# Designs tried in a protein design chat: VH-VL binders against Small ribosomal subunit protein mS42. Part 20

Target 1, 220 residues: Small ribosomal subunit protein mS42, of Schizosaccharomyces pombe (o74379)
Amino acid sequence: MSFQQRFARALDVGYKNFLSKDAVRNIFAYDNHLRGLVQKECKIHQTPYRVPSDLMVQSASDPARANLFNYSSQLVNHDFFFSGLISPERPSADADLGAINLKPGIDASFGSFGELKSQMVDVGNSVFGDGWLWLVYSPEKSLFSLLCTYNASNAFLWGTGFPKFRTNAIVPLLCVNLWQYAYLDDYGLNGKKMYITKWWDMINWTVVNNRFQATRIESL
Short names: E, the ipSAE of ESMFold2; O, the ipSAE of OpenDDE; V2, 0.75 times the mean of E and O plus 0.25 times the DockQ between their complexes.

## First folded at step 14 (VH-VL; framework fv_ebrasodebart)

Design t4 (from r1 with heavy chain Y54W; at its last look DockQ between E and O 0.05; V2 from the best seeds 0.00; counts 0 for: pae O 12.9 > 2, unsure alone 71.6 < 75, placed apart)
Fold by ESMFold2, look of step 14:
Structure t4 (fold): chain C 220 residues (1-220), chain A 123 residues (1-123), chain B 108 residues (1-108)
Amino acid sequence: as target 1 above (220 residues)
Amino acid sequence: QIQLVQSGAEVKKPGASVKVSCKASGYTFTYYAISWVRQAPGQGLEWMGWISAWNGDTNYAQKLQGRVTMTTDTSTSTAYMELRSLRSDDTAVYYCARGPRYYEFWTGYFDVWGQGTLVTVSS
Amino acid sequence: QAVLTQPPSVSVSPGQTASITCSGDKLGDKYAYWYQQKPGQSPVLVMYQDSKRPSGIPERFSASNSGNTATLTISGTQAMDEADYYCQAWDSSDAHVVFGGGTKLTVL
C-alpha cells in the first residue's frame, strides 16, 4: 500500500483533538510533492528509483546527491511520525499497555512519563527553525534520551561514520514533526507548544514499545 | 522458537505465475524485513529482494524488477512472494528469511530461514 | 552490482584449520556475513557483522574482514562441518544483497 492508502482514514477525518483533515491533507500533499522530487533527482543522477529508505542510505555519503538525501529522509521521517500515532480508524485502548511495559526504562531515564512529556514539550518548543524531535534508545547505555535533528536529518543515520564506524549508536522510537507546515494551519506561528502538547496525547505507546522490544537481544 | 514456515512445492508451465507464502511465528513480525532468496539446482544463493513488514516498502533485485511482487499480511504474520512470467530458468528452491530490524534496515543479514519451496517450471 | 568471489572448494583433514576466503571490491568497508548449508537443508547463519558469532555456533568458528577480503576460519575442523559456505555482503551503493558463489568444505 501507498503512504496515502495506509492513512486513508486520517485523510478523511483528521486526528481528533490534534490535526484537522485539511492540515493532514496539506501535509500529505507535501509528502506527494517530495515523492515527485525524489523521482526527478533519481533521473538527474541516473539512480534507479527505489523506496525512500533505500535512497536515503544510498545517498547519505554523496554530497552531489544532497537533494535526494533530504527529500528521501523527509519521506522516511513522515512515515515514522504518522506510524507512531493512534489511528483514527483503530483507536487503541491498549496504547497505555505499551506505556506500562516502557515505564521502568522511562522512569530510569526521565523520572516519569510526566517528566518526559514536560521535556518533549519544552525542548521541542525551544527548537528555532525546522526539524524533528526524537525519543531514542541507547542499547549501550540502556537509557532513553531526546534528540533534536535539523531540517530533513533523522535519527536512523545519526552518529559519525555510517554504517560500520558509528559513534553513539541510537535507536529511534518516536518522533514529532517540528517543521512549520506540520502545525501552522491548525495552531498558527505562536501555537507550537500547544501542537506538541496535543501530539503527546496521540502517541501510540504500543507502537513505541514494539519498536523498543525490537532492540532486545534475540538468540543471535 | 522463531520459525518461518513456507507453502508446499509447485509445478508450473512457462508464462504462469507462482505465489509462495511464508508464515512467521515467535517474534514481532511488523518490525523486521523478510527477504526472499532462491537457489537453482546445483547453484548458489541468489537474493531476490525484501519487504519491510513495518510499512510494506519493497526492494527488488534489478534482474527481477517488473516480474516480482512481495507483500505481507500483518494480521496473519505472513509474507508472500509472487513471480510472474515464469521461465525454465526460474526452477529453484525459494527461501524466505528474516532480515534486519526496522532501525538497521541497511544491514543485510538473514538470521532465520524458512524450509524452502521447490518451484519447477517445465512444459 | 558487486561480485563476491570464493574458492569453489577447500579440503582439510579432521582437527586441522580450514580457511575460506571471500573477495570483493572494498569488502572491508561493508559488513560480511557467513552461512553454512548442508545437503538438503536451509542455510544457517554462522558469522555476522564480520566477526560476531550467533548463539549456538561453536567457538571454533571465527571470521575477519579487512581490505578486499573476508575470511571464515574453522579451527579443529570436524566431519559435521562438511558443508557449503557462502559469504554475503550488503552493497549500500546499489541497495543490493550480494552472495558469494559458495565454497564446498570437504573434511577427509
Scores: ipSAE 0.646, ipTM 0.842, lowest interface PAE 1.5, mean pLDDT 89
Fold by OpenDDE, look of step 14:
Structure t4 (fold): chain C 220 residues (1-220), chain A 123 residues (1-123), chain B 108 residues (1-108)
Amino acid sequence: as target 1 above (220 residues)
Amino acid sequence: QIQLVQSGAEVKKPGASVKVSCKASGYTFTYYAISWVRQAPGQGLEWMGWISAWNGDTNYAQKLQGRVTMTTDTSTSTAYMELRSLRSDDTAVYYCARGPRYYEFWTGYFDVWGQGTLVTVSS
Amino acid sequence: QAVLTQPPSVSVSPGQTASITCSGDKLGDKYAYWYQQKPGQSPVLVMYQDSKRPSGIPERFSASNSGNTATLTISGTQAMDEADYYCQAWDSSDAHVVFGGGTKLTVL
C-alpha cells in the first residue's frame, strides 16, 4: 500500500482536533514535492529509484548525494510521523492498551507518561529551527530518551551509527515533526507548543509499542 | 475511458476574455494536475501553466503572468483556463492535458490530452 | 529560461531509422519526454522519463537522454510515423514545462 493510500482518509478529513484537512494536504504536498525531488536526484546520480529508506541509507555517506539523502530522509521521517498517529476519525486517545506495555520503561526513564509529555512538549517547543523530536529506546541501557534532530536528519541512522561516528544503538519509537510547515497552517507562528500538545493526543501507542516490542525481540 | 473533453471553439475581440473548460472523466480528478498548452497556427506547443486539482496550486508561464487564471471544480471534475486581454497573437488551439500525479511533479508527463479548443482573436 | 532545441525537420525513407534530437543545457540531468502530433490531432505521448514507452506505442520507438541531448529513435520507420515530434522537460528551478520547437518527420 502506497503512502497516499495509507493516509487517504487523513487527506480527506484531516485529524480532528489536531490538523485540518488543509494542513494535512499541505504537508502531503510537500511530501509529494520531495518525492519528485528524490526522483530527480536519482536521475542525476544515475541511481535507480528505490524506497526512500534505502536511498537514505545509500546516500548518507556521500556528500555528493546530500540532496538525495535529505529528501529521502525527510520522506522516511514523514512516513514514520504519520504512521504513529491514530486514525483521523478518532477524536482523542483514550486508554491505549499499547501504552500499558510501555509504562514500566517510560516510568523508569521519565517518571510517568505525563512527565514524558511535558518534556516532549517543552523540548519540542524549545527547538529552534526545523527538525524532529524523537522518543528513542536504547536496548543496551534499557532506557527511553528524547533525541532531537535537525532538518532532515533522523534517529534511524543515529542508532546504527555512521561509519566514522558510531553511536550507541537506539531505536526510534515515535517522532513529531517540528518543521514549521507542519503546524503553521493551523497553529501559526506562536502555536508550536499547542501543536505538540495536540500531537500527543494523536499518538498511536499501539504502533509505538509494536515498534518497541520488535526491538526487544531482535535483541534476544 | 480516460478522457478530457474541452469546450467549443471561441471567437473573441481584442481586449476580451475567454474561458475554456476541460472536463475530465475516467480517473480520480484530484490526483492529477491539469496543464494547459496552446498552439498557434503552424507553430509549436507552448506551455501555459498547470494547476493541481489536489491543492489548487498553480504555476503559470512567465509570459502569461497576470493574464491567465486556471481553476478547477472538483465537484464536476472540470478545469478552467481564463485568458484575459486577448490579442491577435493569442489565436491558437488550446489544449488541456492531464499533468503529473500530485506526487510526481518534476518527473511527470502529459499522457491524456483534450481535443483542443480553437480560440480566434480578430477585430 | 530553459530552451530545448530540435531540428525543424528530419526525412527518412520507409524502413530506415529516424533520429530526432533535442538539445538543452544539462538536459541529461532531467527527464525527457516526447510527443507525437499528427495534423489536426492532439499530441500523443510516445516516450516518457527518457526511455520509457507508454502502452500502445510500438517497440520501434525508443529514446535516450545523456549529456545535453535527448534522442528519439524510430527504427523501421513507417509512413504512419510521419508527424511532428516535440520533446519536453521540466525546468527544475521554477517547475515550468518546456517544449522543444518541434521536428517534422517526413517519410519519403
Scores: ipSAE 0.000, ipTM 0.511, lowest interface PAE 12.9, mean pLDDT 89
ESMFold2 (binder alone), look of step 14: mean pLDDT 87; pTM 0.905

Design t5 (from r1 with light chain D29N; at its last look DockQ between E and O 0.72; V2 from the best seeds 0.00; counts 0 for: pae O 2.3 > 2)
Fold by OpenDDE, look of step 14:
Structure t5 (fold): chain C 220 residues (1-220), chain A 123 residues (1-123), chain B 108 residues (1-108)
Amino acid sequence: as target 1 above (220 residues)
Amino acid sequence: QIQLVQSGAEVKKPGASVKVSCKASGYTFTYYAISWVRQAPGQGLEWMGWISAYNGDTNYAQKLQGRVTMTTDTSTSTAYMELRSLRSDDTAVYYCARGPRYYEFWTGYFDVWGQGTLVTVSS
Amino acid sequence: QAVLTQPPSVSVSPGQTASITCSGDKLGNKYAYWYQQKPGQSPVLVMYQDSKRPSGIPERFSASNSGNTATLTISGTQAMDEADYYCQAWDSSDAHVVFGGGTKLTVL
């Protein structure tokens, strides 16, 4: 299933109280542009076209393939971002059962969901330049934390290398797009804080919880 | 409780197509990939490819490119593998297995396996 | 194309230690996984990420990685351990999964 198919409804109606359909369409147009650039880079480097996640991993350690990495990584991040949102028709997030399962860990790490929100809004707003803000989980430490990445960098490949060589491995659970194109259409140059605030209300905590649960080995 | 249940045995003629189903239960289907592995009689395990139930991404073994299609139905938590232009050397037990998680990418193991589906290709 | 090489067969007496090796190019940079398969049954994961044991797998099963060789070790081997064992890893060049040729473990 394509990204556009998965989020086709968002293209038609946008995300109510968060992003207009025009803003969403512009973002998706940018994704399509990135896909074209990925294909171009694949040809340049004589690399078979693959899914963005594979290309991202493959190009991550090669300075000569930096463009391929950036384009593919941005696609991965974008997909991760949108997949963590509630339905476009939902005006705001009500109480979500998924949040209940996360509460003990969030409380332990941040004190409360309110504090987590406050920190994400403040940290996100304080970020200068384009990037992403992540909520991540460390299975080893059993702690949640915030991570900011710049440009197309992401939390998936954060660390000293591939998973086998990574110390203090983290798992991304959600992210917010801090690229200007993500919020300028609806919020303007001074609307970044409001954008992140509204984003918080659009978080699908069921998805976040499922991602969190997926960090654990399920017993047979 | 976590299990994959596959469709029944198939007998096909050369040139035909076969579509095997794999129904998942006991876990969040959409956050794992499903991999397909086959085993010819008396031979070892051969990886065929995977499909991510998370975003629909697929990766097929080079040997099977053009002949294999993997799909998922998230509403029924079912994965499908279609193999076309069947040959006698496609005779094998076909397994589905729970593959990497959404964040593992080029890592992961197969911790849950279906019971296997025998596909026999004969004239 | 990545290849994982296993011995075709290993024999051990009951109570003794069995060792099954899996060798591959740059395997030291990748996680190794191990599967047990008995006749007429589906494979079962017995070791993951080089040396981690899934729940339900006996402690007599262990694994390690040294250089480009992964080793599955079964201490105090029992008759029930007689099976085919496969190692598995990822090929970073094409993001494909690779299985070893399999090792038949016979308990004499």
Scores: ipSAE 0.115, ipTM 0.710, lowest interface PAE 2.3, mean pLDDT 89
Fold by ESMFold2, look of step 14:
Structure t5 (fold): chain C 220 residues (1-220), chain A 123 residues (1-123), chain B 108 residues (1-108)
Amino acid sequence: as target 1 above (220 residues)
Amino acid sequence: QIQLVQSGAEVKKPGASVKVSCKASGYTFTYYAISWVRQAPGQGLEWMGWISAYNGDTNYAQKLQGRVTMTTDTSTSTAYMELRSLRSDDTAVYYCARGPRYYEFWTGYFDVWGQGTLVTVSS
Amino acid sequence: QAVLTQPPSVSVSPGQTASITCSGDKLGNKYAYWYQQKPGQSPVLVMYQDSKRPSGIPERFSASNSGNTATLTISGTQAMDEADYYCQAWDSSDAHVVFGGGTKLTVL
C-alpha cells in the first residue's frame, strides 16, 4: 500500500485539534512532488528507482547525488512523522499505555514527561530555519535525548563514519516536522510554538514505546 | 520463543507462479524487515529481497526484478513471497529470515530463519 | 553485485583452531556476518557486526574484519562444529545483501 493509501483517513478529515485536512493534503501533495523529483534524479544518475530509504542510504555521503539524498531523506522523514501520530479515529493520547512503559527512562533522561514537553517546545521553537526535531535513544548509554537536524537531514544516518564505524549510535523514536510547509497553513509564520504544542498532544506513545522496545529485543 | 514457520513444499511447472508464506511469532512483527533467501540444491545462499513490515517498503535483488512480489499481513504477522514465470533454475529451498529493525536499513543480518520451503520446478 | 570469496573447504582435527576467510573488495569498510548451516537445517547466525557473538554461541567462536578480509575463527573445534559456513555483507553501491560461496568445515 502506497504512502497516500496508508493515510487516507487523515487526508479525508485531518487531525482534530492539530492539522486541518487542507494542511494534510498540502503536505502530501509536496510529498508526491518530491517523489517526482526522486524519479528525475534517478534518471540523471542512472540509478534504478528503489524505495526512499534505500535511495537515501545509497546517496548518503555522495556530494554528486546531494539532491537525491535530500529528496529521499525527506520522504523517509515524512513517513516517520505521520506514522507516529494518533490516528484521526482515535479518542485520545491520554489513554495510551505506551507512556507508562517509557516513564522510567524519560524521567531518568529529562526529569519528567512535562520537562520533555517543555524542552521539545522550547528547542523546536528556537530552531532557525527548516528542519526536524527528534527524540532519540542510545542503547549503549541507556539515555534518551533530543536532536535537531537541518533541512532534509535525519536521525537515522546521524554520526560520522556512516554506514560503518559510527562511534555513537542513536535510534530515532519520534520526530516533528519543523519545515514551514508543515505549519504555515494552520498556524502561520508566528505560530510555530503553538504547532509544536498541539503536535505534542497527538503523539502516539504506543508507537514510540514499540519503537523503543525494538531496541531491546535480542534474538539469541 | 521467536520463530518463523513457512508453508509446505511445492511442485510447479515452468511458467507457473509460487507463493510461500512465513508466519512470525514471539516478537513484534511490525518493527522488522523479512528477508527472503533461496538455496538451489548443492549451492550457496542467494538473497532475493526484503520487505519492511514497518512501512511496507520492498527492495528486490536485481536478478529477480519484475518476477518477485513480497507482501505482509500485519494482522496475522505473516510475510509472503511470490515468484512468477518460474524456470527450472528456480528450483531451490526458499527461506524467510528476520531482517533489520526499522532503524537498521543499511545493514541486514538474519538472526531467525524459517525452516525452508522446497520449490521444485519441473516439466 | 559485489562478490565475497571463501575457500570451498577447511579441515581440522578435534581441538585444533579452524580459520575461515571471506575476501571482498574493501570488505573492512562493511559489517561482516557469519552463518553456520548443518546438513538439512536452516542457517544460524554465529557472528555479527564483524566480531560480535550472539547469545547462545560458544566463546570459541570469534571473528575479525579488516582491509579486504573477514575471518571466522573457531578455537577448540568440536565435531558438532562440522558444517557449512557463509559470510555475508551489505553492498552499499547496489543496496543488496551478498553472501559468500560458503566453506565446508570438516572435523576429522
Scores: ipSAE 0.477, ipTM 0.765, lowest interface PAE 2.1, mean pLDDT 87
ESMFold2 (binder alone), look of step 14: mean pLDDT 90; pTM 0.934

## First folded at step 15 (VH-VL; framework fv_ebrasodebart)

Design u1 (from t1 with heavy chain Y54W; at its last look DockQ between E and O 0.05; V2 from the best seeds 0.00; counts 0 for: pae O 12.2 > 2, placed apart)
Fold by OpenDDE, look of step 15:
Structure u1 (fold): chain C 220 residues (1-220), chain A 123 residues (1-123), chain B 108 residues (1-108)
Amino acid sequence: as target 1 above (220 residues)
Amino acid sequence: QIQLVQSGAEVKKPGASVKVSCKASGYTFTYYAISWVRQAPGQGLEWMGWISAWNGDTNYAQKLQGRVTMTTDTSTSTAYMELRSLRSDDTAVYYCARGPRYYEFWTGYFQHWGQGTLVTVSS
Amino acid sequence: QAVLTQPPSVSVSPGQTASITCSGDKLGDKYAYWYQQKPGQSPVLVMYQDSKRPSGIPERFSASNSGNTATLTISGTQAMDEADYYCQAWDSSDAHVVFGGGTKLTVL
């Protein structure tokens, strides 16, 4: 499903048992606002307006284009976050075949999917301020780990997620949005933990597995 | 299927006002903006403005500021465009088109159009 | 306000490649859109976001946008492609829509 399709469908029905239509509207309204800001920054810096991922990479090392970087990076994070979710109309996650291929590594790294969930919920809940929590894979170490980034920063800057910006250290597989606007509408100030808990049930493990498998293919 | 159905042709005298309607169906009306575009006989497309059915925000072409008012009725999924102080050069086919969703005004496009409404201004 | 300039007319023989240009200051820094309009009909979107093709539009339609110029290309032009073509962009400064003057494509 394309980003546009996800956007349209999510706006219509929300994410059942996770995000209301109103919450989704606010999130995507912010996303669209960021797109406008990116365009504005592109004008200011005489940079062609293209995909946010390219803009992010291009502006990452330039302090003068910090706004462009932050806005574009946040868009990339948003897309990555939502693209990792199951269909909006799905009430809950059933057993996903995609998780099967991840199980050996997850078990080795965290002990179990249950433990991984517990850690992501706890770590995410403990994060102070705005940011993102990531599950990442290290091809070199053959291990999974958690990474927390703050504000609009992301895990792609630390890994092989983008061909134009590779450190070969880590590959992002999934993330959860820890910005307050992501959960306040439905969960309130004290609902962050529940938000992350519900998010877990919305993970599309097929997508996660595809991202994981892609790293293995590149290593061949 | 997505449809935009506009009101019928209008004949007006100079100085009068015209209000064209655009009834939308096949999608959630509140989530999208409606743009209005006109085309004088034998001329090109001229953007008039847009209105967001989501928050009511409007943006009009500078040329038409003060003479045009765009509104929406979410209960009937209908957009309206009123043009006042009509002149002969306002004679044109007026189109409504579905615009971007919410704040997606930067990368949006017009995939769905009404059939057009001919407005003739003559003394 | 941004201005988009198109040639008034382009002629091509059947089977040949037609190119319609749209020029604007730093147009390549923005997304360009293209519309086809036949007499007595509403415009039809044929290209969006510089080079993306909507569903239902033939593959012979392609487009690019760089520098100050967006280009709509129709390969293997057919008689049915005879129409007016309009480019469109957004002005990011004021969120206005800008159309080109239109190009009449004649298939000889």
Scores: ipSAE 0.000, ipTM 0.526, lowest interface PAE 12.2, mean pLDDT 87
Fold by ESMFold2, look of step 15:
Structure u1 (fold): chain C 220 residues (1-220), chain A 123 residues (1-123), chain B 108 residues (1-108)
Amino acid sequence: as target 1 above (220 residues)
Amino acid sequence: QIQLVQSGAEVKKPGASVKVSCKASGYTFTYYAISWVRQAPGQGLEWMGWISAWNGDTNYAQKLQGRVTMTTDTSTSTAYMELRSLRSDDTAVYYCARGPRYYEFWTGYFQHWGQGTLVTVSS
Amino acid sequence: QAVLTQPPSVSVSPGQTASITCSGDKLGDKYAYWYQQKPGQSPVLVMYQDSKRPSGIPERFSASNSGNTATLTISGTQAMDEADYYCQAWDSSDAHVVFGGGTKLTVL
């Protein structure tokens, strides 16, 4: 299924107490416009079309294809953001189990979920310009932390020596879109803090916990 | 214990299609990709593509573009590879292998393989 | 489209050192991986990230990757090491997994 098909219910009714259907539709219209721009950039650079995550990696560290990177990275970020939200189609109680499983690590890293919320709201509101706020995990340090990225940058490639010499320092678990187009319609220019506060209530902690579980190292 | 168990051998006529299944167990299926690799008799390994179980994104080898479709069913932790318009040179053992995690975009290597599925295309 | 070239065969006597090469344009800029495949079996990962050895693989297996060439080295080669060996890389410029053509290691 396409990105819009996977989120058809959200396009129909929005996210109650968070984003109106018109705001969701505007974000997805921009997402669709970016997909058109990716296709144009692929033609310009004679790069065969691949899914956004492949194009993001393929164009990383290539100044001639900076536009392709920016557009494809933003598409990857959109997917990660919306996939982390409690779905209007299935507002599941399973989110509570995820938070319970994460609690020891969150407490060790931030003190509490309440303190994590306060830090995400305060740090997110302090970001000047467009960007993304991430919850990340370091397998080596066994520690969660926050990361800000600017513009279309992302936590997936943060600190990597691509194609090799990776640090493997952090793995993204959750993000919130801090671009103005995400919150302007429903919250206004001065409503960024409220937008992040309302977003917090929409986090699907089952998804976050499952992403965390995937960080485990296989016996190699 | 991580396992990938594939469907049984198939005999097909030219022009038919085949759909091979790969059932995963012992890990969280949704947060990994599944890759497909085939090996014709007496030949080397040929990568066919992969599918990302977390969002359904696919990446197909250029040679097979237009003839292959990969899907997943997350409720049964099963990946599928369908190859259409079969020719005699599609006779091969088809493997599934667990691919990268949802955050591993730059590394495609395979520690866990299915047992292989022989597909024979003959009249 | 990247190509990884391996010799079709390598022969060694028991106890000697086998060296299997894998050549590709700027292969040292990528991670190389190595697989062992015995007749009728699925491939087994024997080296990863150029030179790292998975748990359970004997210490006589080692590997390197620099310039245009990755090399798998088996010291003290045993009869059980007789197999086909494949190198593999990830080609980020084409978003494509590439396998070498394979090398048949014979121990006689």
Scores: ipSAE 0.565, ipTM 0.821, lowest interface PAE 1.9, mean pLDDT 88
ESMFold2 (binder alone), look of step 15: mean pLDDT 91; pTM 0.938

